VHH binders against Glutamate 5-kinase (proB). Designs and how they scored, part 31

Target 1, 356 residues: Glutamate 5-kinase (proB), of Aquifex aeolicus (o67209)
Amino acid sequence: MRIVFKIGSNLLETDEGDIDLSFLSKLAEGIKKLHSFGDKVLIVSSGAVLSGAKKLGIKEKPKDLTLKQALASVGQSYLMHLYDTIFSNYGLKVGQVLLTKDVFSKEKEERFKNAKSTLEKLLELGVVPVINENDAVAVEELVFGDNDFLAVYVSFMVNADLLVIFSSAGGLKDDKDRIIPVVEDIEKVFKYVRGTGTSFGTGGMRSKLEATRLATTLNIPVIITSKEENILDLRNLKTKGTLFKPSKRKLRNALKVIATLEEPKGIIVVDRGAQEALKAGKSLLPAGVVSVQGNFKRGDVVSIQNEEGLIIGKGKVNFSSEEIEKIKGLKTSEVRKLLNTTKDEVIHRDNMVIFL
Below, E stands for the ipSAE of ESMFold2; O stands for the ipSAE of OpenDDE; V2 stands for 0.75 times the mean of E and O plus 0.25 times the DockQ between their complexes.

## First folded at step 19 (VHH; framework vhh_7d4b_2)

Design q4 (from p6 with Y110W; at its last look DockQ between E and O 0.57; V2 from the best seeds 0.00; counts 0 for: pae E 3.4 > 2)
Fold by OpenDDE, look of step 19:
Structure q4 (fold): chain B 356 residues (1-356), chain A 123 residues (1-123)
Amino acid sequence: as target 1 above (356 residues)
Amino acid sequence: QVQLVESGGGVVQPGRSLRLSCAASGFTFDDYAMGWYRQAPGKQRELVASISGSGGSTNYADSVKGRFTISRDNSKNTMYLQMNSLKPEDTAVYYCARGVYSRYAGYTYWDYWGQGTQVTVSS
């Protein structure tokens, strides 16, 4: 069994503001046990910036990108020191792997292959890879929650059997503040984190749920749980937190690529009718398109968004952004006449991944 | 704790203007995209406008393009929506929202919302 552990920055810190060494020790002990069963474990870590700030005695939250990058550099070094030191006490070896978004691009297949090969080799050697974002050289702004998706992408890359996301919340909570033990349909639980005119979600739960949706779509089960969880129980999908079951839909490999490695070049907003049709496995028709964002060409991959702003899928378009702008809301007969085309679908069902 | 508080709503005649404000607290404001949503009676909540953390990029719904302008003052932790040439169809509760852009996902998801402010356009 291959298991990916995602550890957020807030979990690495104690209430006193120190690094939670006890949790790291617990993690190491658990991983050692998992190794005894022949399991392979990867860690997606975070908290580099926070750790750097602590190390340098900076109390103010950094606003400047360059400062964040510098702190990430310092913090990552410090974190790896702690991982290495603590894990060594349990006879475990760790390896650092820093990744960027471009590693998960179809256009840069070589980078993906190299990263995958490195992780596979580490696992072969009995090493626990510790993965983090290469924030020090990232050109994009550092945003909270990115490592949740990084964990999903890593899980995809190594064909993980389970993704475990540790959270201070201990799991997904319902409207009565009770942990939901099992989620079979993730769409049904988004209401607990969706804004209904109130401040929704404890810091990061939305991000975790978004990432979880992608993971389950890729047929990877996800557990969101607390630091108090028994790590060995997770092997049997037993948790005090929330188990998200993988989607019942079997996703073809080609669609997995669309879901993960194809960067969206734009966004198509669809109406409620179209959303329901897509959920039912139908193609996206021009009549269901509300608006288009971005500049893209035929054959590009775009995100599908509903009117509420929720991303509900990705797919390869049959029309350019300019063409879609012209045909949005039109019937098939009108589209054919206007564009002199035989294509009826904006996105064909065979080239589309729906996350609902 | 993350807080978003809308203000500036009211009742106006068609063709008039309103300016909405959203005061944000409890997080690093400039690290996050911000947006305005609205929900009319019997309709689903819809995105009206969004703005990047730096304010360098904006997006608008087609229905409000040319009439509404989204902006932000990061020094004041405040986002604005200037609404000109208001129409009866603009009547809705307007919500301020915090957006998180995921570079891996390739899109912005919205995680916090204000309580909303009522905008009514009627003759």
Scores: ipSAE 0.467, ipTM 0.747, lowest interface PAE 0.9, mean pLDDT 90
Fold by ESMFold2, look of step 19:
Structure q4 (fold): chain B 356 residues (1-356), chain A 123 residues (1-123)
Amino acid sequence: as target 1 above (356 residues)
Amino acid sequence: QVQLVESGGGVVQPGRSLRLSCAASGFTFDDYAMGWYRQAPGKQRELVASISGSGGSTNYADSVKGRFTISRDNSKNTMYLQMNSLKPEDTAVYYCARGVYSRYAGYTYWDYWGQGTQVTVSS
C-alpha cells in the first residue's frame, strides 16, 4: 500500500509555537509499523517559510518574495534536519525531494518521468521521501495552500492508494461542530467550509476540500485528520477524522492528465442547468455558457466554472474563445448557421473531467 | 478570524455612479485574489469582477465590462469597485469575496464572503 502524508505548517507547531517534535516522533513510529506491513510512505511537508521566520526571529508576515524565498531556504534546511534526526531514531531513512510546478507539466513530460523514477527508486530502497516545493527558486509569489495540491499531484505521480492530510481541525465538521466520519459526495459538504487563514499556514479547510475533490476524482481516497490519529489504523481506512471516498466514476488516463498535467488556457462559466447536466455526464452545450475568460483556440484545455466561482471541471474545447463568445446562449441550429459547422458541443463529454 | 466588510451601497438614479469598498482583516490580504459578486432577488449569485493578489490581473463579467472597475490597495487591506453608468439591472446585493489562486490547479476558488451591501438603481 502506498500512503502519502501531507503535513501542514500549523500542524507542525505546538500550541506554544515550537516545532512539534512529539508529533514527528509519533509519525516516525507509525511509519516504522506501516513499513513492517510492506507499506510505502511518502511525506509532503510544508512550513519552510514559517520555520525560517521563527529561526531568524522574524515575527511579521513577510511581504517580499525574495525574503520569503530566503526564509524557505533557512527553514527547509532546519526541517529536513529534524526529519532526518528523529526518523533515524526509529531506523528510518529520509530523502529530501524539492519539486517545482514545471515537473507537473505535459509539455515537459521528461521532468515528470524523472521525478517519478526518483521517487519510485527511493521507495524501493526503503527510504521515506520528504517532499516540498523548491520555494527558493519559485518565480511567482508563494501561495498558501499549494502544498495541498502538491500532495495530490505527488499521490497521482506515485499511484498512491491513500492520501492523508493532517489538519489542526481534525477533519471536516458539520454545522453542529461534529466531525463527519465518511463523505461519499464531496459537493454536498462544501457548505460546511468558510475558509481559514494563518500567517504561515498551508491554507484552510476550503483549500483542503478543493485538493481532496481533485484526488477523489483521480480515484484516490483521502483522509483528513489530526495529529491525535492512530497512524497504523489508516492503512485500513479507519480514522478519527474524515474519510473521503474516491469517485465511483473511473477516469481514463487521458482525463487524469487533463485534470492534473494540462494547465487551462481559460475559463468557461456555466449556468446551474448546465452544471446539473455536466454532473450527469452530458456534454457542454453553448446554451449553458454564461461567459468566457481568456484567449484560447480549438482543442485547448479550459476550466469550467459555475456562477458562484467554483471550478467544477476541465475539458478540451471544440471552439475558440472568440467562437464561443459568438455562440454562447444559442441553440444548436443557430450555432450551425453562425459557424457553418456540424459540431454542437462546446466540450464533448469524452474530453471533459467533472470534479462533482 | 477572517472578516470582509462591504460599504458604499445605496440608492442611486440610473446613469449615476457608486464606489464600493471592502475592508479586509484577519489574514494576509495581498496573498489572496479578491472578487465582487452580486445577487438580485430570486437569482443566483454571479461574479461581477475579480482581481489578483498583486492587482496586476483583472476580470469582468460581460454585463459590466467598460462600466465597472475593480481595484485594490494592499497597504490599506481594501478592495474597491467603481460602478459607473449604473442601470436598473445592476440592482443587487453586492458581496466581497476572498479567493485563493493555486498555480498547481490553475484556478481561483472563493472561500470567504462578506455580509453584502445593497445597491438599488431606481428607474
Scores: ipSAE 0.239, ipTM 0.566, lowest interface PAE 3.4, mean pLDDT 84
ESMFold2 (binder alone), look of step 19: mean pLDDT 88; pTM 0.877

Design q5 (from p6 with T28D A61V; at its last look DockQ between E and O 0.63; V2 from the best seeds 0.00; counts 0 for: pae O 3.1 > 2)
Fold by ESMFold2, look of step 19:
Structure q5 (fold): chain B 356 residues (1-356), chain A 123 residues (1-123)
Amino acid sequence: as target 1 above (356 residues)
Amino acid sequence: QVQLVESGGGVVQPGRSLRLSCAASGFDFDDYAMGWYRQAPGKQRELVASISGSGGSTNYVDSVKGRFTISRDNSKNTMYLQMNSLKPEDTAVYYCARGVYSRYAGYTYYDYWGQGTQVTVSS
């Protein structure tokens, strides 16, 4: 079984603000036991900036990008030292892997394949890869939730059987503040993160649900849980947190690539009728389009957004952004009269992935 | 703690204008996209307009294009919605929302919301 653990900066910190060495030890002990069952484990970790700030005695949160990059450099060295030292106590070897966004690009497909081959070789050697963004050379600032998406992309890259996201929240909570143990249809639980802060209004859980939708669409189960979890139970999909079941709809590889490696060039906003048709497996027709955002060409991948602002899918367009502006809202017969093309759908169902 | 406070709502006659403001605090305002949502009685909440962190990119739903203008003043941590030529259909509670652009996902999602301000357009 191949398991990816995602560990965020907040979980690397105790209530007193120090790096939580006891959690790292618990994780290492659990991973040693998973290895004895023949499982393979990877870690997607953040915390380099935090670790650097603590090492240099900087108590205020850095605002300057150059300072953040410098702190990440100092902290990444220290953080990997801690992983190596603690994991060595359990006979585990770790390997640092620093990735940039461009590894996950269809245009640079060979970078994806090379990173995948490296991770596969590390697993063959019995090494636990510890993966992070290469913050020191990041041109743009990291945004809230990007590490959750990195964990999903790594899980896709290595064909993970399970993604486990450790969170201070301990799982997804309903409107009565109770942890929901199992989610089969993630669309039905977005309501618990839509409000003005009545429950789960924090950016952390919203971003985790966004990333989890992608993972389950890729047929990867996700567990969101706390530090208090029993690590061995996770291989059996048993958790004190929330289990998000994978989609029953098996995606073709081409659709998985659209969902992950193809950068969306714009957004198409659809009405409620179109949303229901897309959930039923139908193509996107011009009649269901309410607006177009961005500048894109025929064949580009775009995101599909509902009127509430939720991104509900991705797909390749048959028309440019300018063409869609001219035909949106029209019926097929009207489109054929207006455009000189044989295609009538804005996005054909065979080139579309829906996250609902 | 993240705080978003809307103001400027009220009751106006059709064809008039209103300007909504959203005062933001508890985060680095210019690092985030922002949006205006509205919810009419019995309807779903909809994203009406959005603006990038720098203010260089704006988007609107078609029903308000040409009538509404979203803007921001990063020196004051404030976002605005200028609403001209108001129609009875614009009657709704308007919400300020903070947007997070994900480099990996390639899109913006909204994670914090204000409590809303009522806009009523009637004779």
Scores: ipSAE 0.426, ipTM 0.727, lowest interface PAE 2.8, mean pLDDT 86
Fold by OpenDDE, look of step 19:
Structure q5 (fold): chain B 356 residues (1-356), chain A 123 residues (1-123)
Amino acid sequence: as target 1 above (356 residues)
Amino acid sequence: QVQLVESGGGVVQPGRSLRLSCAASGFDFDDYAMGWYRQAPGKQRELVASISGSGGSTNYVDSVKGRFTISRDNSKNTMYLQMNSLKPEDTAVYYCARGVYSRYAGYTYYDYWGQGTQVTVSS
């Protein structure tokens, strides 16, 4: 098995504000056992900025991008030192891999291939790759939660059999604050994170759920669990947290590319009727389009969003953003007349990935 | 702990204005995009407006364009929604939400919500 562990920044810190060395040790011990079964393990780590701030004794949260980048640099070095030191005690070797968004772009296929090759070689050598975002050189502002998706993309890249996301919440909780042990249909549980109030006290369950949704769509099972979990149990998909089963829908390879490597150039918001149609495997029609965001051309990939703000899919458009703006809400006959076109679909079902 | 608290809602006549406020705490406010959602009776919750962390970029649903203005004061950890020319169809509970832009996903998702404030537009 190939297993990806995602570790958030808050999990690397103790209640006293120190790095949780106990958890890292537990992780190392667990990974050693997994290795004994022939499993390959990758770690997606966070907390570079936080670790850097701690290392430099900076108590104030950085507001400046350059400062954040610098702290990420310092923090990443420090984190890797801890990983290396602790893992070495268990006879494990680690390797650092820093990735940026552009690595997961179809337009830059060579970068994707190189990164994949590096990870594969590390695994071949029995090394545990420790992956993080290359925040030190990122042009975009640092945002918490991105590593949830990074973990999914890494899982996709290496064809992982399991993604494990550690969370302080211990799992997805229902409206009675009980952990849901198994989720067959992820759409049915979004209601627990869409409601009013503070999302389940852990500041990121929705992010994790959205990332999980993508992963399950890509046929990767996901476990969200706490640091107290028995790592060896995870190999058998046994968890005290939440197991998200992969989607029953088989996604074609071409659609996997759309889902992961195609940069969306815009967003199409669809109404409830359209959402249901898409879920049923139908094409997106102009009548179901509520609004359009972004500037894109025919053939570009865009994200599909419902009225609640949830991304429910991606697909290649048959019309430009300007054209869609003109035809949104119109019937097919009206569209044909207005644009002098024979195309009826904004996005054809064969060029669309639905995450529902 | 992340907290979002809405205020400024009320009952107004059509054509009048309201200004909603959202007080944020428990996180670095300026690092996050923010948004306003609304939910009318019997309808699904919808995104009304969004604003980037710096405030330099804004987006609106078509039905409120030209009437509503989203803004923020990062020094006060507060987001605003100026609602002008209010219509009966604007009647809803309005929610403040914290947005996170995913560089990998290429979109903004919202992970925290306030309790909401009632806006009623009636003659």
Scores: ipSAE 0.112, ipTM 0.569, lowest interface PAE 3.1, mean pLDDT 89
ESMFold2 (binder alone), look of step 19: mean pLDDT 86; pTM 0.863

Design q6 (from p6 with A105M; at its last look DockQ between E and O 0.67; V2 from the best seeds 0.00; counts 0 for: pae E 3.8 > 2, grease 25.2 > 24.2)
Fold by ESMFold2, look of step 19:
Structure q6 (fold): chain B 356 residues (1-356), chain A 123 residues (1-123)
Amino acid sequence: as target 1 above (356 residues)
Amino acid sequence: QVQLVESGGGVVQPGRSLRLSCAASGFTFDDYAMGWYRQAPGKQRELVASISGSGGSTNYADSVKGRFTISRDNSKNTMYLQMNSLKPEDTAVYYCARGVYSRYMGYTYYDYWGQGTQVTVSS
């Protein structure tokens, strides 16, 4: 089995604010056992900014982007030292891999292939890759939750059999604060992470659920669990947390590429009827289009959004943004007449991924 | 505790303007995208405008483009919606929402909403 573990900043921290060396040791022991079964393990780790702040004695949460980038630089060095030191006690070797968003782009496909080959070679050498974003050179704003998506993209890159996300919540909880052991339809459980302005909310869990939806759409099972987990049980999909089963809709690799590596050039907003049709595997027709955002050409990938603002899919358009503006809401006969085309669909079902 | 408190709603005649404010507390405001949603009677809640954490990127629903302007003042932890040339169709409860921008997915999802402020455009 090939297993990706995602470890967030707060999970690397004890209740007293120190780095949780006990958890790192438990993880290393578990990984040693998994290796004895022939499993391959990768870690997507955060905590570089946290580690840097502690190293430099900075007590206040940094707001400045440049300061966060500098702290990440200092902290990444320290964090990898801790991984190396602790994992060495269990006979494990680690390898640092820092990635940027550019690696996950179809337009720069050779970068994706090179990163994939490097990770594959590290696994072949018996090394545990420890992967993080290269925060020191990231020019975009840093927002919590993106490291969960990095873990999903890494899982796709290495054809992971399982993604495990460690969370202080221990799993997805229902309305009575009980861990839901198995989720077969992730859409039905989003209600448990919809916060209001009056609740403490589950903002970290919302991000994990969004990333999990992508992973299960890619046919990768996900476990969200706590530090209390038995690491070895995970290879059997047994958890004290929540198991999210992969989507029953098996995706062709081309659709997985659309879902991950193809940058959307715009957004198409669809009505509820269209959302239900798309969920049932039908193509997107002009009649179901409410609005179009962005400028894009025929063949570009766009995001599909419902009227509530949720991104529900991605797909390649048969028409430009300007053409769709002219035909939205029209019936097939009107479209054929207006654009003098035999194409009926805004997005054909074979070129579309639905995350629901 | 995350709190989002809207203000500035009211009853106005068509063609007039209103400015909504959203005071945010309980989180690091600069780290989050923000948005304005509205919900008219009998309709689903819809996103009308969004703004990135720095304020450098904005998006608008087609129905409000050119009439509404979203902005934020990160020093005051406050987001605004300037609504010009109001129409009866703009009548709705307007909600302030906190968003998380995903660089990998290229979109913002919203995890907290305020209680809302009523905007009524009528004679």
Scores: ipSAE 0.270, ipTM 0.612, lowest interface PAE 3.8, mean pLDDT 85
Fold by OpenDDE, look of step 19:
Structure q6 (fold): chain B 356 residues (1-356), chain A 123 residues (1-123)
Amino acid sequence: as target 1 above (356 residues)
Amino acid sequence: QVQLVESGGGVVQPGRSLRLSCAASGFTFDDYAMGWYRQAPGKQRELVASISGSGGSTNYADSVKGRFTISRDNSKNTMYLQMNSLKPEDTAVYYCARGVYSRYMGYTYYDYWGQGTQVTVSS
């Protein structure tokens, strides 16, 4: 098995504000056992900025991007030192891999291939890759939660059999604050984090669910659990947290590319009727389009969003953003007349990935 | 703990204006995009407006374009929604929401919500 562990920044810190060396040791011990079974393990780590701030004695949260980048640099070095030191005690070797968004782009296929090759070689050598965002040179602002998606993308890249996301919440909780042990349909549980007020969990559960949805769509099972979990049990998908089963829908490789490597050039908002149709495997029709965001051309990939603001899919459009703006809400007959076209679908079902 | 508290709602006549405020706490405010949602009776919750962390970019629903203005004061950890030329169809509970931009997915999702403030537009 290939297993990806995602470790958030808050999990690397103790209640006293120190790095949780006990957890890292537990992780190392667990990984050693997994290795004995022939499993390959990758770690997606967070907490570079936090670790850097701690190392430099900075107590105030950084607001400046440059400062965040600098702290990430310092923190990443420190984190890797800890990983290396602790893992070495268990006879494990670690390797650092820093990635950016551009690595996961269809337009830059060479970068993707190189990163994949590096990870594969590390695994071949029996090394545990420790992956993090290359925050020190990132052009986008550092936002909490991005590494959840990084973990999914890494899982996709290496064809992981399991993604494990550690959370202080211990799992997804229902409206009675009980951990849901198994989720077969992730759409049914979003209600627990979509409501008014404070989301269930530790503030990052929505991000985790968003990432989890993508992962399960890609046929990767996901476990969200706490630091107290028995790592060896995870190999058998046994958890005290929440197991998210992969989607029953088999996704074609071409659609996996659309889901992961194609950057959306815009957003199409669809109504409830359209959402249900899409879930049922139908194409997106102009009548179901509520609004369009962005400037894109025919053949571009866009995100599909429902009226609640939830991204529910991605797909290649048959019309430009300008054209869609003109035909949104119209019937097929009206569309044909207005645009002098024989195309009926904004996005054809064969060119669309639905995350529901 | 993340907290979002809306204020400024009320009952107004058509054509009048209201200004909503959202006070944020428990997180680094300027690191996050923010948004306003609304939910009318019997309808689904919908995004009304959004604003980037820096405030440099804004987006509006078609139904409110030209009438509503979203803004933020990062020094006060507060987001605003100026609503002008209000219509009866604007009647809804308005919610403040924290947005998280995913660099990998290329979109913003919202992870925390306020309790909402009622806006009623009636003659």
Scores: ipSAE 0.202, ipTM 0.582, lowest interface PAE 1.9, mean pLDDT 89
ESMFold2 (binder alone), look of step 19: mean pLDDT 88; pTM 0.884

## First folded at step 21 (VHH; framework vhh_7d4b_2)

Design r1 (from p6 with A61V Y110W; at its last look DockQ between E and O 0.61; V2 from the best seeds 0.00; counts 0 for: pae E 4.2 > 2)
Fold by OpenDDE, look of step 21:
Formats: structure tokens, sequence, C-alpha cells
Structure r1 (fold): chain B 356 residues (1-356), chain A 123 residues (1-123)
């Protein structure tokens, strides 16, 4: 069994502001046990910037990109020192792997293959890979947050059997603050993290659910649980938190690529009718398009969003952003006339992944 | 608790201007993208404008380009929508929304919404 553990930055910290060495020790002990069963474990870690800030005595949240990058460098080194030190006590060896978004790109397939090969070799050697974002060289704005999606992508890359996301919340909670033990359909539980008034009050759980949805769509079960979890129980998908079952839908390989390796170049917002149609396995028609954002060409992959702002899928477009802007809301006959085209679909069902 | 409170809506004549404000609380404001949605009677909800956490990037729907300006003051936890040259078709309930950008997914999803503020443009 291959298991990916995602550890958020907030979990690496104690209430006193120190690194939670107890938790790391618990992880190491658990992983050692998992190894005894022949399991392979990968860790997706966070908190490089925060760790760096602490090490350098910086109390204020950095806002400057260069400072964030520098802090990430310092913090990552410190984190790896802790991982190595603690894990060595249990006879475990760790390896650092720093990734960027571009590693998960269809256009740069060689990078993906190389990263995959590295992880596979580490696992072969009995090493626990510790993965984090390469924030030190990232050109995009650094956000303080969890590497939820990175964990999903890593899970996909190594064909993980289970993704475990540790959360301070301990699981997904319903409107009565009860942990939901099992989720068969993730779409039915988004209501607990939507809108104002949710008990979570943070984007953290929302992010986790979005990532979880992608993972389950890729047929990877996900457990969201607390630091109090019995790690050995996870082998049997037993958890004190929430188990998200994988989707029953099997995705073709081409659609997996669209879901993971194709960067969306824009967003198409669809109406309720279109959402239902897409859920039913139909193509996206111009009549169901409410709005379009971004500048993209025919053949590009875009995200599909519903009226509530929820991303519900990804797909390859048959029309450019400019063309879609012109044909949105129109009937097929009108579209054909306006664009002098024989194409009826904005996105064909065969080129689309729906997360619902 | 995350809260988004819109203000600044009202009734105006065509060609006039309004400035909407969204006061945010309960989260680290500058870590999140923000946006304005609108829903006109009998029409579907649409994203009007969005702004990144730092304010360095903005996007607009075509129908409001050149007329509307989205901005934010992170020191005040407030987002704004300056609406100039208002048209009757701009009549709608305007909603403030919080967005979460996924660097890996390459898109922003929206998770919190305000109660909305009514904007009416009529002669």
Amino acid sequence: as target 1 above (356 residues)
Amino acid sequence: QVQLVESGGGVVQPGRSLRLSCAASGFTFDDYAMGWYRQAPGKQRELVASISGSGGSTNYVDSVKGRFTISRDNSKNTMYLQMNSLKPEDTAVYYCARGVYSRYAGYTYWDYWGQGTQVTVSS
C-alpha cells in the first residue's frame, strides 16, 4: 500500500509556537510500523515560510515576495533537519523533493517523468520522501496555506492507494459540528463549508474538500483526520476523521491528464441547467454558458464553474474565449450562423472531466 | 467567523456612478482573492470583477470593462467596486465573494458570499 500524508503548517506548530516534535515522532513511529507491513509512505509537508520566519525571529507575516522566498529557503532547511533528526530515531531515512507547479505540466512531460522516477527510486530504497513546494524559486505570489493540491498531484504521480490529510479540525463536520465518518458523494457535503456562517470559518477545509474532490475523481480515497489519529488504523481505512470514498466513475487516461496536467487557461461559468446536463454526461453547449474569463484559444483547457462559484469540472474548448463571449447563451442554430461553424459544443463530453 | 458585508448600493440614473464596498472579517484578508458577482432579475449570476490577494491582478467581465474598477485596501480589510457610467443593464444585486486561488489547479474557487446590495439604474 502506498500512502501519502499531507501535513499542514498549522499542524507542525504547537500552541506555544514551537515545532510539534511529538507529532513528528508519532508520524515516524507510525511510518515505521507501516514499513513493517511493506507499505510505502510519502509526506507532503508545509510550513517552510513560517518555519523560516520563526528561525529568524520574524514575528510579522511577510508580505514581500522576496522575503517569503528567502524565509522558505531557511524554513525548508530547518524542517528537513527536524524530519531527518526525528525519523532517524526510528531508523527511518528521509529524502527531500521540492516541486513546482510546472512539474505537473503536459507540456513538460519530462519533468513529470523525472520527478516520478526520483520518488519511485526513493521508495525502492526504503526512503520516506518529504515533498514540499519549491517556494524559494517560485515566481508566483506565495500564499500561506496547505499543500492540499500538491498532495493530490503527488498521490496521482505515485499511484497512491490512500491520501491522508491531517487537519486541526479532525475531519469534515456537519452543521451540528459532528464529524462525518464517511462521505460517498462529496458534492453533498460542500454545503457545510459554503457561504457565511459555516462553523469552519476558514478556507482551509474548503481547500481540502476541493483537493479531495479531485483525488476521489482520480479514484484515490482520502481521509481527513487529526493528529490524534491511529496511523496503523489507516491501513484499513479506519479513521476517527472522515473517509472520502473514491468516485465510482472510471476516468480515461486522457481525462486524467486533463484533470491534472493541463493548466486551465480560463474559466467558463455555466448555468444550473448546464450543470445538470454536465452531471448527466452531456456536452457543454453555448446556451448554458453564462460568462467566460481569461484569454484562451481553441483546444485549450479551461475550468468550468457553476453560478455559485464552485469549480465543477475541466475541459478542452472548441472555441476561443472571444468566440465564447459572442455565443454564450445562444441556441445552436444561432451559433452556427454567427460563427459560420459546424461545431455545436463549447466543450465536448469526451474532452471534459466533471467533478460532481 | 468569516463575514462579508456589502454597502454602497442604491438607486441612480443612467450615466451616474456608485461605489460599492465590501467589509471583510474573520480571516486574513490579503491571503484571498476577492470578487464581485451580480444577479439581475430573471438572469443568471455572473462574476463581474475579481482581484488577487495582493491587488496586483484584476479581471473584468467584458460588459463592464472601462467602466468598473475593482480595488482593495488590505489595511482596512475592504474591497471596492467603482462603477462609472452606469447603465440600466447593470441593475442587479451585487455580491461580495471570497476566492481561494489554487496555484496547482490554476484557478480560483469561491467559498463565501455576502448578503448582497441592490443596485438599481433607472431614469
Scores: ipSAE 0.037, ipTM 0.465, lowest interface PAE 3.2, mean pLDDT 89
Fold by ESMFold2, look of step 21:
Parts: sequence; C-alpha cells; structure tokens
Structure r1 (fold): chain B 356 residues (1-356), chain A 123 residues (1-123)
Amino acid sequence: as target 1 above (356 residues)
Amino acid sequence: QVQLVESGGGVVQPGRSLRLSCAASGFTFDDYAMGWYRQAPGKQRELVASISGSGGSTNYVDSVKGRFTISRDNSKNTMYLQMNSLKPEDTAVYYCARGVYSRYAGYTYWDYWGQGTQVTVSS
C-alpha cells in the first residue's frame, strides 16, 4: 500500500507555538509499523516558513514574498533536520524532495517523469520522502492551502492508495459540530464549508475539501483527521476523522492529465442548467455560458465554475475566449453563422472532467 | 472572527463615480485574495473584480474593465473598488469577499462575504 501523509503548518505546532516533536515521534513510530506490513509512505510537509521564523526569532507573520522565501529556506533546513533526527530513532531514513508547480506541467512532461522516478527510487531504497514546495524559487505568491493540492498531485504521481490529511479540525464537521465519519458524495457536504461568517467547517477546510474532491475524482480515497489518530488503523481505512471515498466513476488517463497536469488558462462560469447537463455527461454549449474570465485560445484548458463560485470541472475549449464572449447564450444556428463553423460545443464531453 | 464591512454605496446619476471600501478584520489580511461581487435584482451574484494578497495581480469581468479599478491597502486592512462611468446596469448590491488563490487549482476559493452595500445608478 502507498500512503501519502500531508502535514500542515498548524499541525507542526504545540499549543505554545513550538514545533510538536511528540507528534513527529508518533508519526515515525506509526510509519515504522506500516513499513513492517510492506507499506510505502511519503510525507508532504508544510511548515518551512514557520520553522524559519521561529529559528530567526521573528514574531510576526511575514508579509512580503522575499522574506517568506528567505524564512522558508532557513526553516526547510531546520525542519528536515528534525524529521531526520526523530525518524532515525525508529530506524527510518528520510529524503528531502523540493518541488515546484511546473513539475506538474504537461508542457514539461520530462520533469514530471524525472520527479516520479526519483520518488519511486527513494521508496525502493526504503526511504521516506519528505516533500515540500521549493518556496525559495517559486515565482508566484505563496498561498494558504496549496500544500493540500501538492499532496494530491504527489498522490497522483506515485499512484497512492490513500491520502491522509492531518488537520487541527480533526475531520469534516456537520452543522452540530460532529465529525462526519464517511463521505460518499463530496458535493453534498460542501454546504458545511460555504457561507458568510459561519464558524463551522470554514477557512482552511474549504481548501481541503477542494483538494479532496480532486483526489477522489482521480479515484484516490482521502482521510482528514487529527494528530490524535491511530496511524496503523489508516491502512484499513479506519479513522477517528472523516473518510472520503473515491469516485465510483473511473476516470480515463487523458482526463486525469487534464485535471492535474494541464494548467487552466481561464474560467468559464456556467448556469445551473448547464451544471446539471455536465454532471449527466453532456458537452458544454454556448447557451449555458454565463461569463468568461481570462484570455485563452482554441485548445486551451479552462476551469468550469458554477455561479456560486465552485469550480466543478476542467476542459479544453473549442473556441477562444473572444469567440465565446460573442456566442455565449446563443443557439447553435446563430453560433454557426457568427463564427462560420460547424462546431457547436464550447467544451466537448470527451475533453472535459467534471469533479462532481 | 472574520468581519468584512462594505461602505461607500449610494444613489448616483449615470456617468458619475463611486468608491467602495471594505474594512477587514479577524484574519491576516495580506494572506488572502480579495474580491468584489455584485448581485442585481433577480440575478445571481457575479464576481466583478479580484485582487491578490500582495496586490500584484488583478482581474475584472469584461463589463467593468476600463471603468472599475480594484485596489488594496494592506497597512489599513482595506480593499477598494473605484467605479467610474457608472451605468444603470451597474445597479446592484456589492459584496466584499475573501478568498485564497491556488495556483495548482487555477482559481480562488471564496469563503466569506460581507453584508453588502447598495449601489443604484439612476436619474
């Protein structure tokens, strides 16, 4: 079994704000036991900026990108030292792997394959890879929650059997603040993380559900739980947190690539009628398009968003952003006359992945 | 707790300008993308403009591009929408929104909205 553990920055802290060494020890002990069953384990770890700030005595959260990148550099070294030292007490070897978003790019497929081969070799050597984003060289703004998506991309890359996301929330909670033990249909639970000013399931959990939805669409089960979890139970999909079952729809590989490796060049907002048609496996027609964001050309991948702001899919467009602006809301005959084309669909169903 | 408070709405004649403000509290403002949504009578909310946490990236719906400008002052935890050359079609309740942009997903997750401020463009 291949298991990816994602550990967030807040999980690495005690209540006093120090690095939680007891949790790292518990994790190492659990991984040693998983290894005895023949399981392979990878860790996607946040916390480099946090660790750097603590090591340099910086009390306030950094605001500028250059400072964050410098702190990540200092903190990544320290964090890996902690992983290595603690895991060594259990006979485990760790290997640092720093990735950037462009490793997960269709345009740089050789980078993806090289990273995959490296991770596979580390697992063959009995090493636990500890993966983080390479923050020091990232050119884009560091964002809250992106290591959840990195964990999903890593899980896809290594064909993981399970992704476990550790969260201070301990799992997804319903409107009565109770942990939901099993989620079959993730779309039905987004209500617990939507809304203005609500205190239940909001904040970082929205990002975790978005990442989880991608993982389950890729047919990877996800557990969201706390550091109080029994690590060994996880190989049996038994948790004190929330188990999110994989989608029953098997996704062909070309669509998995669209979902992960192809960067969206824009967003198409669709109405509720179009959303239902897309869920039923139909193509996106101009009549269902509400608005277009971004500048893209024919053949580019875009995200599909509903009017409530939820991203519900990705797909390749048959028309440019400018052409879609001209034809949105029109009937097929009007589209054919205006663009002098026989194509009807903004996105054909064979080039589209729907997350729900 | 998270609070987003809009102000600056009102009734104006076509062609005039308004500036909306959104005062934010209860979170580290700089870590979040911000946006303006609007909802006209009988219509669904639509994203009008968005701005990254640093302020380095902005996006606009085409119907307001060239007329509206989104900005933020992270030292004051405040976001703004300068609305020039207002049209009757801009009449709506305008909402301040908080979100996180994910470069992996390619979009912003909007998780909090304010109560809104009314903008009415008429004679």
Scores: ipSAE 0.234, ipTM 0.611, lowest interface PAE 4.2, mean pLDDT 85
ESMFold2 (binder alone), look of step 21: mean pLDDT 87; pTM 0.871

